# VHH binders against TLD domain-containing protein 2 (Tldc2): the designs that were tried, part 1

Every score and structure here is a prediction.

Target 1, 198 residues: TLD domain-containing protein 2 (Tldc2), of Mus musculus (Mouse) (a2acg1)
Amino acid sequence: MEDTLSGEEGEEEEEEEPAPAPAPQDPVEPQLTEASQVLGASEIKQLSLHLPPRVTGHPWSLVFCTSRDGFSLRRLYRQMEGHSGPVLLLLRDQDGQMFGAFSSSAIRLSKGFYGTGETFLFSFSPQLKVFKWTGHNSFFVKGDLDSLMMGSGSGQFGLWLDGDLYHGGSYPCATFNNEVLARREQFCIKELEAWVLS
Below, numbering starts at 1 at the first letter of every chain, in headers, positions and changes, except where a header shows other numbers; antibody chains aren't numbered by Kabat.
ipSAE, averaged over its two directions, is called F for ESMFold2-Fast, E for ESMFold2 and O for OpenDDE. V2 adds 0.75 times the mean of E and O to 0.25 times the DockQ between the complexes of E and O.
[cut] marks letters that were taken out.
The coordinates of atoms that the task and the answers printed are left out; those that the model quotes come from them. Centres of patches stay.

## First folded at step 1 (VHH)

Design a01 (framework vhh_7aqx_2)
Fold by ESMFold2-Fast, scan of step 1:
Structure a01 (fold): chain B 198 residues (1-198), chain A 124 residues (1-124)
Amino acid sequence: as target 1 above (198 residues)
Amino acid sequence: QVQLQESGGGLVQAGGSLRLSCTTSGRTFSSYAFSWFRQAPGEEREFVGAISWSGGSTDYADSVKGRFTISRDNAKNTFYLQMNSLKTEDTAVYYCAADRSPYYLGSKSEYDYWGQGTQVTVSS
């Protein structure tokens, strides 16, 4: 199984770097197919300003959320099948903290790290902080059967999600030179949403 | 999305054991948390026990703790309720239910899918 890993069995990272798109004439606010249970309108507007130009104005389509679909990373992978566009992961933890990641491509099982330098981590602590690619390495996203990892270097992950989608962790990593995204390095997820921007 | 069917109910003497099974149809078995409920004649539906999608967490009503064990077999698309040291008070129709959220609060959780029920009768 795991045909989502086809073509990257020898690669640890994706080498593609998309060319920057021209800025739109009139910036548009994102249109969501459903209301977010994680972010309010103000947070969505703030975050949308940091999205790559190529996806500006694209609608946000809710593909997965834990309250509707259950707390299963394996189900997230299944519901991502058929999607190739970039993804926003929005998380709220049990302490009420809001944070997440932008992935340049769909969340999937992989043999190694994939993605491009468009990938970033973010937190609202309570001010929005965006942690962009440092250029130090290309360890953007790695999907194992029982864990999802975003950002690496120094043996820790910028964002790590257990297959149960309840336990998670956040540590500084070389990929994004990020701060801990939650109030503490280990956290418990209250809600996770995955939005496709196509 | 998923259909549920109970089996394994029947008549048993107090102090005996029964194992209930709930078989599902569908390709998403490993994505659901599953729960057992029961309803005695004239009573409200009562939460019995639950198991998370990963099998890493289980929860039980205080009345059955230490006597009942819930488990799942993802290869068979089936989950189970092992009932030991049965009491006459355990007599009820037992229902299996599927929860899209793996973290639940018994009767406070919303359940999308229910089985038809299986009768368990414990005689003195």
Scores: ipSAE 0.000, ipTM 0.116, lowest interface PAE 15.8, mean pLDDT 80

Design a02 (framework vhh_7aqx_2)
Fold by ESMFold2-Fast, scan of step 1:
Structure a02 (fold): chain B 198 residues (1-198), chain A 124 residues (1-124)
Amino acid sequence: as target 1 above (198 residues)
Amino acid sequence: QVQLQESGGGLVQAGGSLRLSCTTSGRTFSSYAFSWFRQAPGEEREFVGAISGSGGSTDYADSVKGRFTISRDNAKNTFYLQMNSLKTEDTAVYYCAAKRGWYLSLSPDEYDYWGQGTQVTVSS
C-alpha cells in the first residue's frame, strides 16, 4: 500500500586511515621492598622522576619507619649504620600532608653539615613541588643527637626533626629556597619512613 | 645541657621601656623553644611570651600583646624580651626558660631549664 521511491545511489564513504595508537609512556615505578604508608603509587612515580640519574631503577629498601620501629631519631641513626647509599625520607603529618627529603648519603650523626647538591626537599600540596639546591650554601644535612636538619640559612631549617620524631618544623631556607613543606611551620609526625636506594 | 642567664632588669617609670636578655650555654640552640615567665610576690609563675626553635612562631600573654616582643639571635645563643609601654602591674621577677622541641607551651611544668631571674620594677 505504501509507495516508496528509493534512491539507490549512496555517497562513497572514504575510510579514514587510523593513526597508530599512542604508546603510553609512564614514569618507571621503582620496586619497593614493602608498601609505603606515606605515598601512593602515583606519588612514588612522580617523585621518581626527580631522583638523580645514578639511582634510577634502584630498588627502595625500607630501613626504618616509625609505625614499626618507634619514634626515635637515635634508632633511625642506628638502623642507618652500614648503609652508604642515598636515602629518601617520607613524612606524613597530623593534617595528612605528605612531604620529605632526598639525602645524597645515609642519615647519620655528624660534626657539621654533609651531603651534596643532589639533596632536595619536596612536598605534595597536592601537586608535587621539588626544592633543589640553590648554590647559596652547602648546608644539606646535619645529624645531631637530638635533631636532624636539612637546609639552613639565617638560623631557620628547611626541614627540622626533633629527636622524638614526633615534633618537626619547616621554614624557607637559603639552601633550597623552599616553601614551608607542611600547612604550618610546626607539625607533628604521624609516620616517617626512611628508604635506602642501593 | 643548657644553662640560662637573664640580664637587663631594673627600675623604670610607667610608660618606659626595658630589654631583657637571656644567654644560653649549650649546643643545639635551634632545637629548643624559649619562653619568658614572670612572678610577682606571693603569686605563681605567669606566662609572658614564647619563641619557637626556628624563630618563626611567637606567642604572648594577652596582658602584654602589642607591648612586648620576643626575638632571638642564634649566632649569640641569646634570646630577648623587648618591653615597651611598661605598667606598674608588670613589676615582677622575670625568668627565661627553655624546653626541648619546637612547640610552644604556656605551662611552666613543661620547661626543662630555667634562669635565676631578673627583677623588673615599674614605678608610677
Scores: ipSAE 0.000, ipTM 0.203, lowest interface PAE 10.3, mean pLDDT 82

Design a03 (framework vhh_7aqx_2)
Fold by ESMFold2-Fast, scan of step 1:
Structure a03 (fold): chain B 198 residues (1-198), chain A 124 residues (1-124)
Amino acid sequence: as target 1 above (198 residues)
Amino acid sequence: QVQLQESGGGLVQAGGSLRLSCTTSGFTFDDYAFSWFRQAPGEEREFVGAISWSGGRTDYADSVKGRFTISRDNAKNTFYLQMNSLKTEDTAVYYCAAGPYYSGLYKPSEYDYWGQGTQVTVSS
């Protein structure tokens, strides 16, 4: 968070955001505790190049997935309890599009937006596109009982997930200056995975 | 074993009301979305209404919108269809279903679990 917005929760990483560093040409492939049903090895390797330096090489631990745990945001929040580290959220929609978000902090219920400028959105369409923080606002992540939101600015969200984890939306937002992550602004989730990187 | 059981069907006159219930067991009720479908003789199963896991979203077929209301009671592991201003064309076997919440035309193949059905007959 560059500045504390009036009315925002003052949640920030202990350390300032690391300065961008060139990714190695031959990065170490991350160790996953289980196989991903959303991304293949090539996509995982590509995405890992864009993770903050502080989590490079950290194992990915699967905390939640819809195929095992059901389609419930409430259950995701419960299974995230006790985790404070960053989270990688991987989605595949009914059209087969792959996209998601990196959250600087665990996914949780909140009164306002939280997180830091390490947070970003991404899509594979089919090339990897990463949408990093623009500095225009600090609307990174907000967890309501019935929805999860990442990125904002104009009343629309860069990524919006219904509490059922089936309906979602993606719109350009000031936080990330992102493109629509799916083929259309509204989409239906086929699989969602939440990975903790600590 | 997962089970869904409908109740509350029967015979009612046009303009009347009925309340269907679907009792569930064998899974965590709070983690599922629920829907009602119906099937008239010689026709395919059609979507009637759906309610999300949180209860924050509901969807209805155009033919029943404004007349039918879906609701859920997490404490009782039961969900309902309140049917008002019934018409003879509402006559069908009504099925309850559980699965991920769906939009659009809501295809039966998208649901994980189904009840056995309950007959609703609306007389003229």
Scores: ipSAE 0.006, ipTM 0.205, lowest interface PAE 10.5, mean pLDDT 83

Design a04 (framework vhh_7aqx_2)
Fold by ESMFold2-Fast, scan of step 1:
Structure a04 (fold): chain B 198 residues (1-198), chain A 124 residues (1-124)
Amino acid sequence: as target 1 above (198 residues)
Amino acid sequence: QVQLQESGGGLVQAGGSLRLSCTTSGRTFSDYAFSWFRQAPGEEREFVGAIYWSGGSTDYADSVKGRFTISRDNAKNTFYLQMNSLKTEDTAVYYCAADTSYLKYGSPEGYDYWGQGTQVTVSS
């Protein structure tokens, strides 16, 4: 009655049926209005798992990219003026590193920091790392005329982009407790894309 | 507009040390990355090293790593090149440069703001 079988399995079981597990919803693959020059299909799928539920199924609309529109933060701000929805910033640097940010609202000029705790930074190094809000402060996004900043605390920015959109920086910050997003603290942007998810 | 003025060049014996200074104008000093370049007679301008914004990240040419150190003093709007263990091959005119465009980081043509240069001569 209680004999143990050899290493082969195949006998019927009468007890210990597994409990039913709820099937998680499959993530809806985003539809992009154009092909990304920064992220491949695998990276897009991985990143989509970390987007807020409120933007699930929303198309990604390319509103700005440096290869088409040139390297200008002022042009990015101008092209954002018609949009109020959340934004994905996708960057590729001189070392081929891929990283960026999710902003809870459109990128815009501001007098101070704006945004919500939905805002996060990410990097593919090569594994996806997502740096979510720590709750320590609310310094999510600040748009100055000649710089864009995401994350702050103790004088350094999680992601900093110059008005020329060629220079950037990344440092650990209190907002996101992030790692440096690129291989080095200062980097050069080879491509920046801004996608609206409205 | 940013203006750059170098000082501290001169004659030094091999194995000696020199400190170059580059004084800049303007309240936006902390927003610039600064670099040192050098040019020996008949040669192209060679990258020596760079210091980025507040945070002190630095880059150096392989020929000077471990011997040269770049630092900045934002309160004085000045950045420095400390040159130790000098070699005769370090003889050149040294230029400071400010980078707001990084269009060709480490390449002279990527920089819009330059000092006038200061001569460093290392004798054997």
Scores: ipSAE 0.000, ipTM 0.130, lowest interface PAE 15.2, mean pLDDT 80

Design a05 (framework vhh_7aqx_2)
Fold by ESMFold2-Fast, scan of step 1:
Structure a05 (fold): chain B 198 residues (1-198), chain A 123 residues (1-123)
Amino acid sequence: as target 1 above (198 residues)
Amino acid sequence: QVQLQESGGGLVQAGGSLRLSCTTSGFTFSYYAFSWFRQAPGEEREFVGAISRSGGSTDYADSVKGRFTISRDNAKNTFYLQMNSLKTEDTAVYYCAARLGYTWSSEYEYDYWGQGTQVTVSS
């Protein structure tokens, strides 16, 4: 956020000549293989501005969503096999809150934390907040058989998803210095989408 | 900081009962499955009982099944071990432990441990 100018406001009409200044073009919006059930066009556009430069303009390919594929973390892992590109996880909870994570690489089973400092958490509360890597630790993503964790450092996780993909949680963590992503620390997932950007 | 603190241990006669409590802090209680382990002097640590994250599933070592009951109280961030019909071979230091997600009987799957509380069953 910024409030530097704060001098703009009302309408100004010029009648000397009809020569409006050319408006800057909006950034090119990402092309999605399907419509998102979580984010609208405005939210997709806002979030795309915070993606790493290396994936700017890449199409978003829907690899997994709970409404189509069911509520199973193990199925998400299976659907991610064969993908190596970065992933956007988009969630909507029982309160209609929209939040998620950008992972520098595919979501997978792992013995420890993996990923890079490109990884971040975000929420629309209702304004977009992006929680980037703080440099305090490298606990980006960990995929256990029955849980997925993103961000850590205190025995709690920035984003935690149960293997049932119905129960989840969010807590401040040292990795991202994030706020609770949902309205409450414990939430129920109404829809989860995993998009590959490659 | 994550902490697990046991209480309720002590001396009891064979055939008696004790209730152990494990109070927790520094993490979101409802994310975790909980277990009790015990260790007698000179022996390896052994599994006693477990309760799932939801509380809908419990598991027990054969040696304690039917005598011990594990339970959790999410509102108090506390879980319990009710020990009935105690035997002298139940004498041990009892440890509470926490694991993210589903419960497991292997001690190597647990992330957080209490300091232990002594239970001594006489005669």
Scores: ipSAE 0.000, ipTM 0.154, lowest interface PAE 14.3, mean pLDDT 83

Design a06 (framework vhh_7aqx_2)
Fold by ESMFold2-Fast, scan of step 1:
Structure a06 (fold): chain B 198 residues (1-198), chain A 124 residues (1-124)
Amino acid sequence: as target 1 above (198 residues)
Amino acid sequence: QVQLQESGGGLVQAGGSLRLSCTTSGRTFSSYAFSWFRQAPGEEREFVGAISGSGGSTDYADSVKGRFTISRDNAKNTFYLQMNSLKTEDTAVYYCAAEYEVTYYSSPDEYDYWGQGTQVTVSS
């Protein structure tokens, strides 16, 4: 029970207590530059609670969406030029399933995998599931001319998007220890949105 | 945009130690992930260890875990491989590799920037 005298368990309490601030409101939905056609207000609010603290308060700017800009991965890369901040990819498939990924940095062409352990995959099935980095490997994001890949370890990808942005796939991967994000491993994209958080 | 140069290789007896250095030139050292690879005669380049740019996270091949340690010094634009308890099977040319804005890779095909290699020979 004896301890050094240099340390005291109790410090002096503040001499004056400031007037209490009004009780904080529940976190408000983040400010989006446009309405999402993939996620509703409830889903956006739920997902925002899992974003890194460094992007708290940042607006979501819609940089690309398939309904407006067409179904082309090369157009997504082009519209990402000039952006360096983190990105949310929101997808809805042919079965109405909503899922996607948070990328620590902009989506771009790359020779290999890039990104950081802030990167994660998610699905609403119907509850939100977030698949964070496991530490097993660093295969976060890889952008090829003909495909975009997020998560790997066995030659299959946690999320894989064809260059046509119509065909996609999801498989369990070592990077995220994720479940299949859609109802089936191969899916068709009905809408993809890319939001920059900077 | 980055040049890599290895140093510290040489001849050592089994059970001994060596420290390899890789000095880089160019800007944004902190934005690069760095790895060590090795290649024995007649074999392909294999992964040894890596250190990330974002947080200094490290990873190692199973054959060297507990014996080798990778570290970086951003102020000196240099990263290191401390090799302890060396075995004759560790004999190889050791290469340093770098890639921009990634955590790290275990495949040599993923790296754009390479040093010229330094010979490590472990005698029995």
Scores: ipSAE 0.000, ipTM 0.157, lowest interface PAE 13.9, mean pLDDT 82

Design a07 (framework vhh_7aqx_2)
Fold by ESMFold2-Fast, scan of step 1:
Structure a07 (fold): chain B 198 residues (1-198), chain A 124 residues (1-124)
Amino acid sequence: as target 1 above (198 residues)
Amino acid sequence: QVQLQESGGGLVQAGGSLRLSCTTSGFTFSSYEFSWFRQAPGEEREFVGAISWSGGSTDYADSVKGRFTISRDNAKNTFYLQMNSLKTEDTAVYYCAADEGYTVLYDSSAYDYWGQGTQVTVSS
């Protein structure tokens, strides 16, 4: 048995043939329509490195935030109407933890799970950790009237937000193989922002 | 602009069935929460049932649970109340109502958009 070294101890990963690396470039810093109350400039720049290439250079438009629009998931759904394309959810909890999700499409009411494998969860602890799609299921996003869920497996959600947008939860899930995003599994939201990248 | 129009009311014998329809116009049907209310002579207007924007959530008054079913058809801009096992106590004017979905509304005073009402009379 050989030490695979392909994933730097990711022995299950397929080894690719050597190819010339693309020329390195600094990503263009995104232009935000307003200042974020959740993330600073350094965090925004770090997170931007993990966004899909198709949204590189796209402006971030603030569609919803709790401090301006109130603590209502239903209002978030309403303000998402008419928007298409990817969304960043940025959260700060009462303990000051910063975390969130990238959704491949707008946050909306849905009958089942939707989205693509571009969807991911993240946390700053204080270093950025990004939890990308594992390929094991496609339970990316589900919008119910009274809750929003991202990532799933047997009733555990990577990120779960109550309709009151005050109570939330984070658990490891099969979709993202994520860590708990907050300091604890149940948390209270201090601020939530939804940014459309189009 | 926004208009709601009920149909399907009438006279029916106890134990019978009726289906009420509410046809809507002037707004994006799929983004609204819909409800039915009723008002019997000499009584307050009471909640009957509601269906969420997604259709994934429904709620009913205890007096009608198991007998009435609310549903929506986004392609027809119409929502329905299927009333089975009707009782004389179900006699009332039935109103359809629409809400823009900012809150969960079970209080009739919270709704801005109403139909004109349709009479349902259940005889013994």
Scores: ipSAE 0.000, ipTM 0.124, lowest interface PAE 13.7, mean pLDDT 81

Design a08 (framework vhh_7aqx_2)
Fold by ESMFold2-Fast, scan of step 1:
Structure a08 (fold): chain B 198 residues (1-198), chain A 122 residues (1-122)
Amino acid sequence: as target 1 above (198 residues)
Amino acid sequence: QVQLQESGGGLVQAGGSLRLSCTTSGLTFSRYAFSWFRQAPGEEREFVGAITGSGGYTDYADSVKGRFTISRDNAKNTFYLQMNSLKTEDTAVYYCAAHKLWGYSTPDYDYWGQGTQVTVSS
């Protein structure tokens, strides 16, 4: 059986590449190229604990934010070009709710779903909740001209962003078995930030 | 297969101290985050405190912050809740929980102990 399918059972990873033991002290906090307008220092520290070990110590580079770059998904795609590696999407809605996603790969236009099981959704409500991959399907990320989708199955998306980057939605999905990330299924984006962890 | 076992509960007077232990087996201890939850009669389980595996970060519910301390001993596959300045409202069944990712709600945790009763009298 796949380890990713049986988180509740407490199965150990059967095989892994040689890696250093977990640090005995607190990990180095990430260095951000700019201040976040979505998350405070406490939230950044909490979220950092859930990032894959391979990006520990990597700086967070702000590639796109709606307040600086405008509300356009096409502009987000353009500013992601040339960047590789994982991305953090941080969102704040009109109700002040903070939530988002970690993508294993850069956000891009795609014909189908891409990404890996490192991808997850999260919310601060106000406590941090992280929704990891269930193993049910591999519908991690899909980028259309008119929408960005993260997580799918059962006809709904875990996180859905309109091409105008003002309208969004969040629904339980099979990929992450997530809760609605905002207070309601349909929300309006006040601020979106895309951070590359290179 | 996986087991979490609480110990150290009991009766204590208000203002006193108590230390709970949670011994784990059947999981790779260093890969898990650990939390304590409690449940008073007729209430839902509530978060008390958490500690992450390879971060050494801790967090607490506002009601216990400054009074309770969570710690872990990776060599012993055991984690603890040191409870100081106990109040009668701390009376509850205390549960230990484990998850690979840090969470605050009960559905976010993979494994649970059976619980240990803590009674604070005045």
Scores: ipSAE 0.000, ipTM 0.111, lowest interface PAE 17.7, mean pLDDT 81

Design a09 (framework vhh_7aqx_2)
Fold by ESMFold2-Fast, scan of step 1:
Structure a09 (fold): chain B 198 residues (1-198), chain A 122 residues (1-122)
Amino acid sequence: as target 1 above (198 residues)
Amino acid sequence: QVQLQESGGGLVQAGGSLRLSCTTSGRTFSTYAFSWFRQAPGEEREFVGAISYSGGSTDYADSVKGRFTISRDNAKNTFYLQMNSLKTEDTAVYYCAAGRYLPWTSSEYDYWGQGTQVTVSS
């Protein structure tokens, strides 16, 4: 029964513990291995201010994008193999809306929810809004063969991506107390990028 | 354009089973997600269950979890609702719906069936 997902208790597959807060650093513009087709330089700089301090200054390596690699969640999982570092998912939908998620660890197939409280959702509406962990549950990320889910509670997902990487949804969830990330609850993906920060 | 046609409704006794079918027309069956909704007299239409385009994800209303199962058969352009352990409270008109988006979280489905009556007697 696949409908046990939203009520699942506990995160058995936690990959790391959050580190203590480090000393403040001057903002460093990240170095990307390729140009983003989703975010411009201004958006990248704004988003970088909200990344965990331990990740500040790490290069962003493009592991997967739909325009190059096709629209397949299974391909995303395959190209994530061998990576254990944090991941930024950047999306643009049919309305040109930009949004996504920061995952504390690589995107992968999982038995249950995994990740840490460093995980967050974001949107540009056009102002950057960052939806951080509320502490109410630990339903950060779950990778199924045919769907990827980030944030849960009350039977809805903060960000849901279908295995075809064309259909997606965003709903308020208890994990992040987020707003709908797109202009509407259901959207079509025009471009998805997965960046590893290592 | 997609058209939906429901069948399998009828009268059944409490504790019994029924299988509803929804047949869709068109060559795009495999690209749509499908849902079942129901409406009892004097009540609003409520969600019952959904299945994603790939068949890999399903969701159900709390009132039917463990009793109802949704499935699809792409070769027949048909999707189903298997209803077990029926209760008198399950009496309603059942509607099938199709959409391209996440089906269980929005009322914005592209296509709807005409409805089929299910009556559960004690």
Scores: ipSAE 0.000, ipTM 0.149, lowest interface PAE 12.7, mean pLDDT 81

Design a10 (framework vhh_7aqx_2)
Fold by ESMFold2-Fast, scan of step 1:
Structure a10 (fold): chain B 198 residues (1-198), chain A 122 residues (1-122)
Amino acid sequence: as target 1 above (198 residues)
Amino acid sequence: QVQLQESGGGLVQAGGSLRLSCTTSGFTFDYYAFSWFRQAPGEEREFVGAISSSGGSTDYADSVKGRFTISRDNAKNTFYLQMNSLKTEDTAVYYCATKYGLRWDSAEYDYWGQGTQVTVSS
């Protein structure tokens, strides 16, 4: 909060010229290859405003979803092969909560943590909250055969997904200083979608 | 130089309680899931309970549900098995085991302790 009491007297200008250019009007709705079963049009529009500038105009291509492709992390990894661009993971749990992550690069098997500070976690509770990189560590994404982890530090993962893509968890972590993304720390996935933005 | 060391085993009367500890060294404790297994004489090794690396998920064998509780203390690099309402059928050598990653299931365990004897007398 700014101090609004002191400093009112001074170089306050009157009759400033209007801005020379009009502000951008309506935000562009992203082009999706299919309808999302997780987020509605309003949520998609809100989330798209927080994407990195380098991908803001990119179409969203659905490369994996649990309702079509089954509940398997190994299948998600397989369907990510050949993609190098950033990914949006959208999840809905058993309580109807909507949340997920933006990964700076494709979801893949890895020996350690990878990714960049463009990576973030988000939740709709029901207001959109975006948890961006804090700068404290670089534990963005780690893909094991049996689990996918996003965010770490202080012994907790911001988002973890079991290899069965049915069980998951969310905890505060140093990487994103996030809140629990779901209503509870342990949740069951009802739908997971992976969208590539390139 | 990775080590898992069980402690707290011994002789206890049926209906009693016992707490097993597994103290670890040589790896980053917080990134590992932990499990307890047991093996009675002449039987195969059996799963008892597990806790995820986050601490948010636990699981138990049906024979011990409601009686045993697994927990972890990341500051002490130690995890525990609290055993209540012990039965003679709980007599076994108890092993602690760990696996890198979030969960304990489906994959082979990376490290095992040497075991600690628990004997429940009638």
Scores: ipSAE 0.000, ipTM 0.128, lowest interface PAE 16.1, mean pLDDT 82

Design a11 (framework vhh_7aqx_2)
Fold by ESMFold2-Fast, scan of step 1:
Structure a11 (fold): chain B 198 residues (1-198), chain A 123 residues (1-123)
Amino acid sequence: as target 1 above (198 residues)
Amino acid sequence: QVQLQESGGGLVQAGGSLRLSCTTSGRTFSSYDFSWFRQAPGEEREFVGAISGSGGSTDYADSVKGRFTISRDNAKNTFYLQMNSLKTEDTAVYYCAAYRGLPYYKESDYDYWGQGTQVTVSS
């Protein structure tokens, strides 16, 4: 007789049938001040379901995009001045991969890491994956003059953007326990959009 | 400061081939996307082709797709435009240009330009 034919599972008590799930509801489509050139309507709808309840359904205001404003992290910081609300960063790389981050507060120059556990990373590869805060550390966002970093631990950044906004990288990090957001760890930015949710 | 220098231009017969080179100096070659533009007599400058800093992405104007190929040699800080099946309509001054990111169709988005090299295609 095989020992592997024996198991506790066969003698487990039957569970009661779970309560019915709530009826499906059409999510409120967020109002965008302009059309996104990174995400389509389906992706925007999917991503909006993972936003914190306090900003779900709030309008998205385009503050910065590379195709209009040029490829400069310093200009992104400048255009973020005066904003304190949360930000969605949407990126498309040259391979057409779509990914990004939700920041609990505006993107800014900082002396250290800032932000809250509302911060997350995401990727459409091709299904939407959202990488939430693990509780391991609080290394959410750090803005240097020549780089922007989201997520850290073990010397790797979940998302890092060079000051030229052309070069970027994604690595697994302790903050989000994320997968690499692009097809490879180093990528080139085709388009970056920064949306303020208020 | 980045400097771009074209070479390889000249006279060629229709149906022939020519390879243009653009050599860069000053900064890290891999930190830029590179493009070729051309300007025919009496015409506005137009996009020809582009290659990303990683070499993983290329794009071409419809008028040259299938005939022209853009490539790069990172060891020589040089990128190339291989022009095959040349037509008299390809006669132009060819410029190499460097920029960061997209869109690469707009002249105004380029950080650095070469001085240009003349290509003349005879019938």
Scores: ipSAE 0.000, ipTM 0.121, lowest interface PAE 16.1, mean pLDDT 80

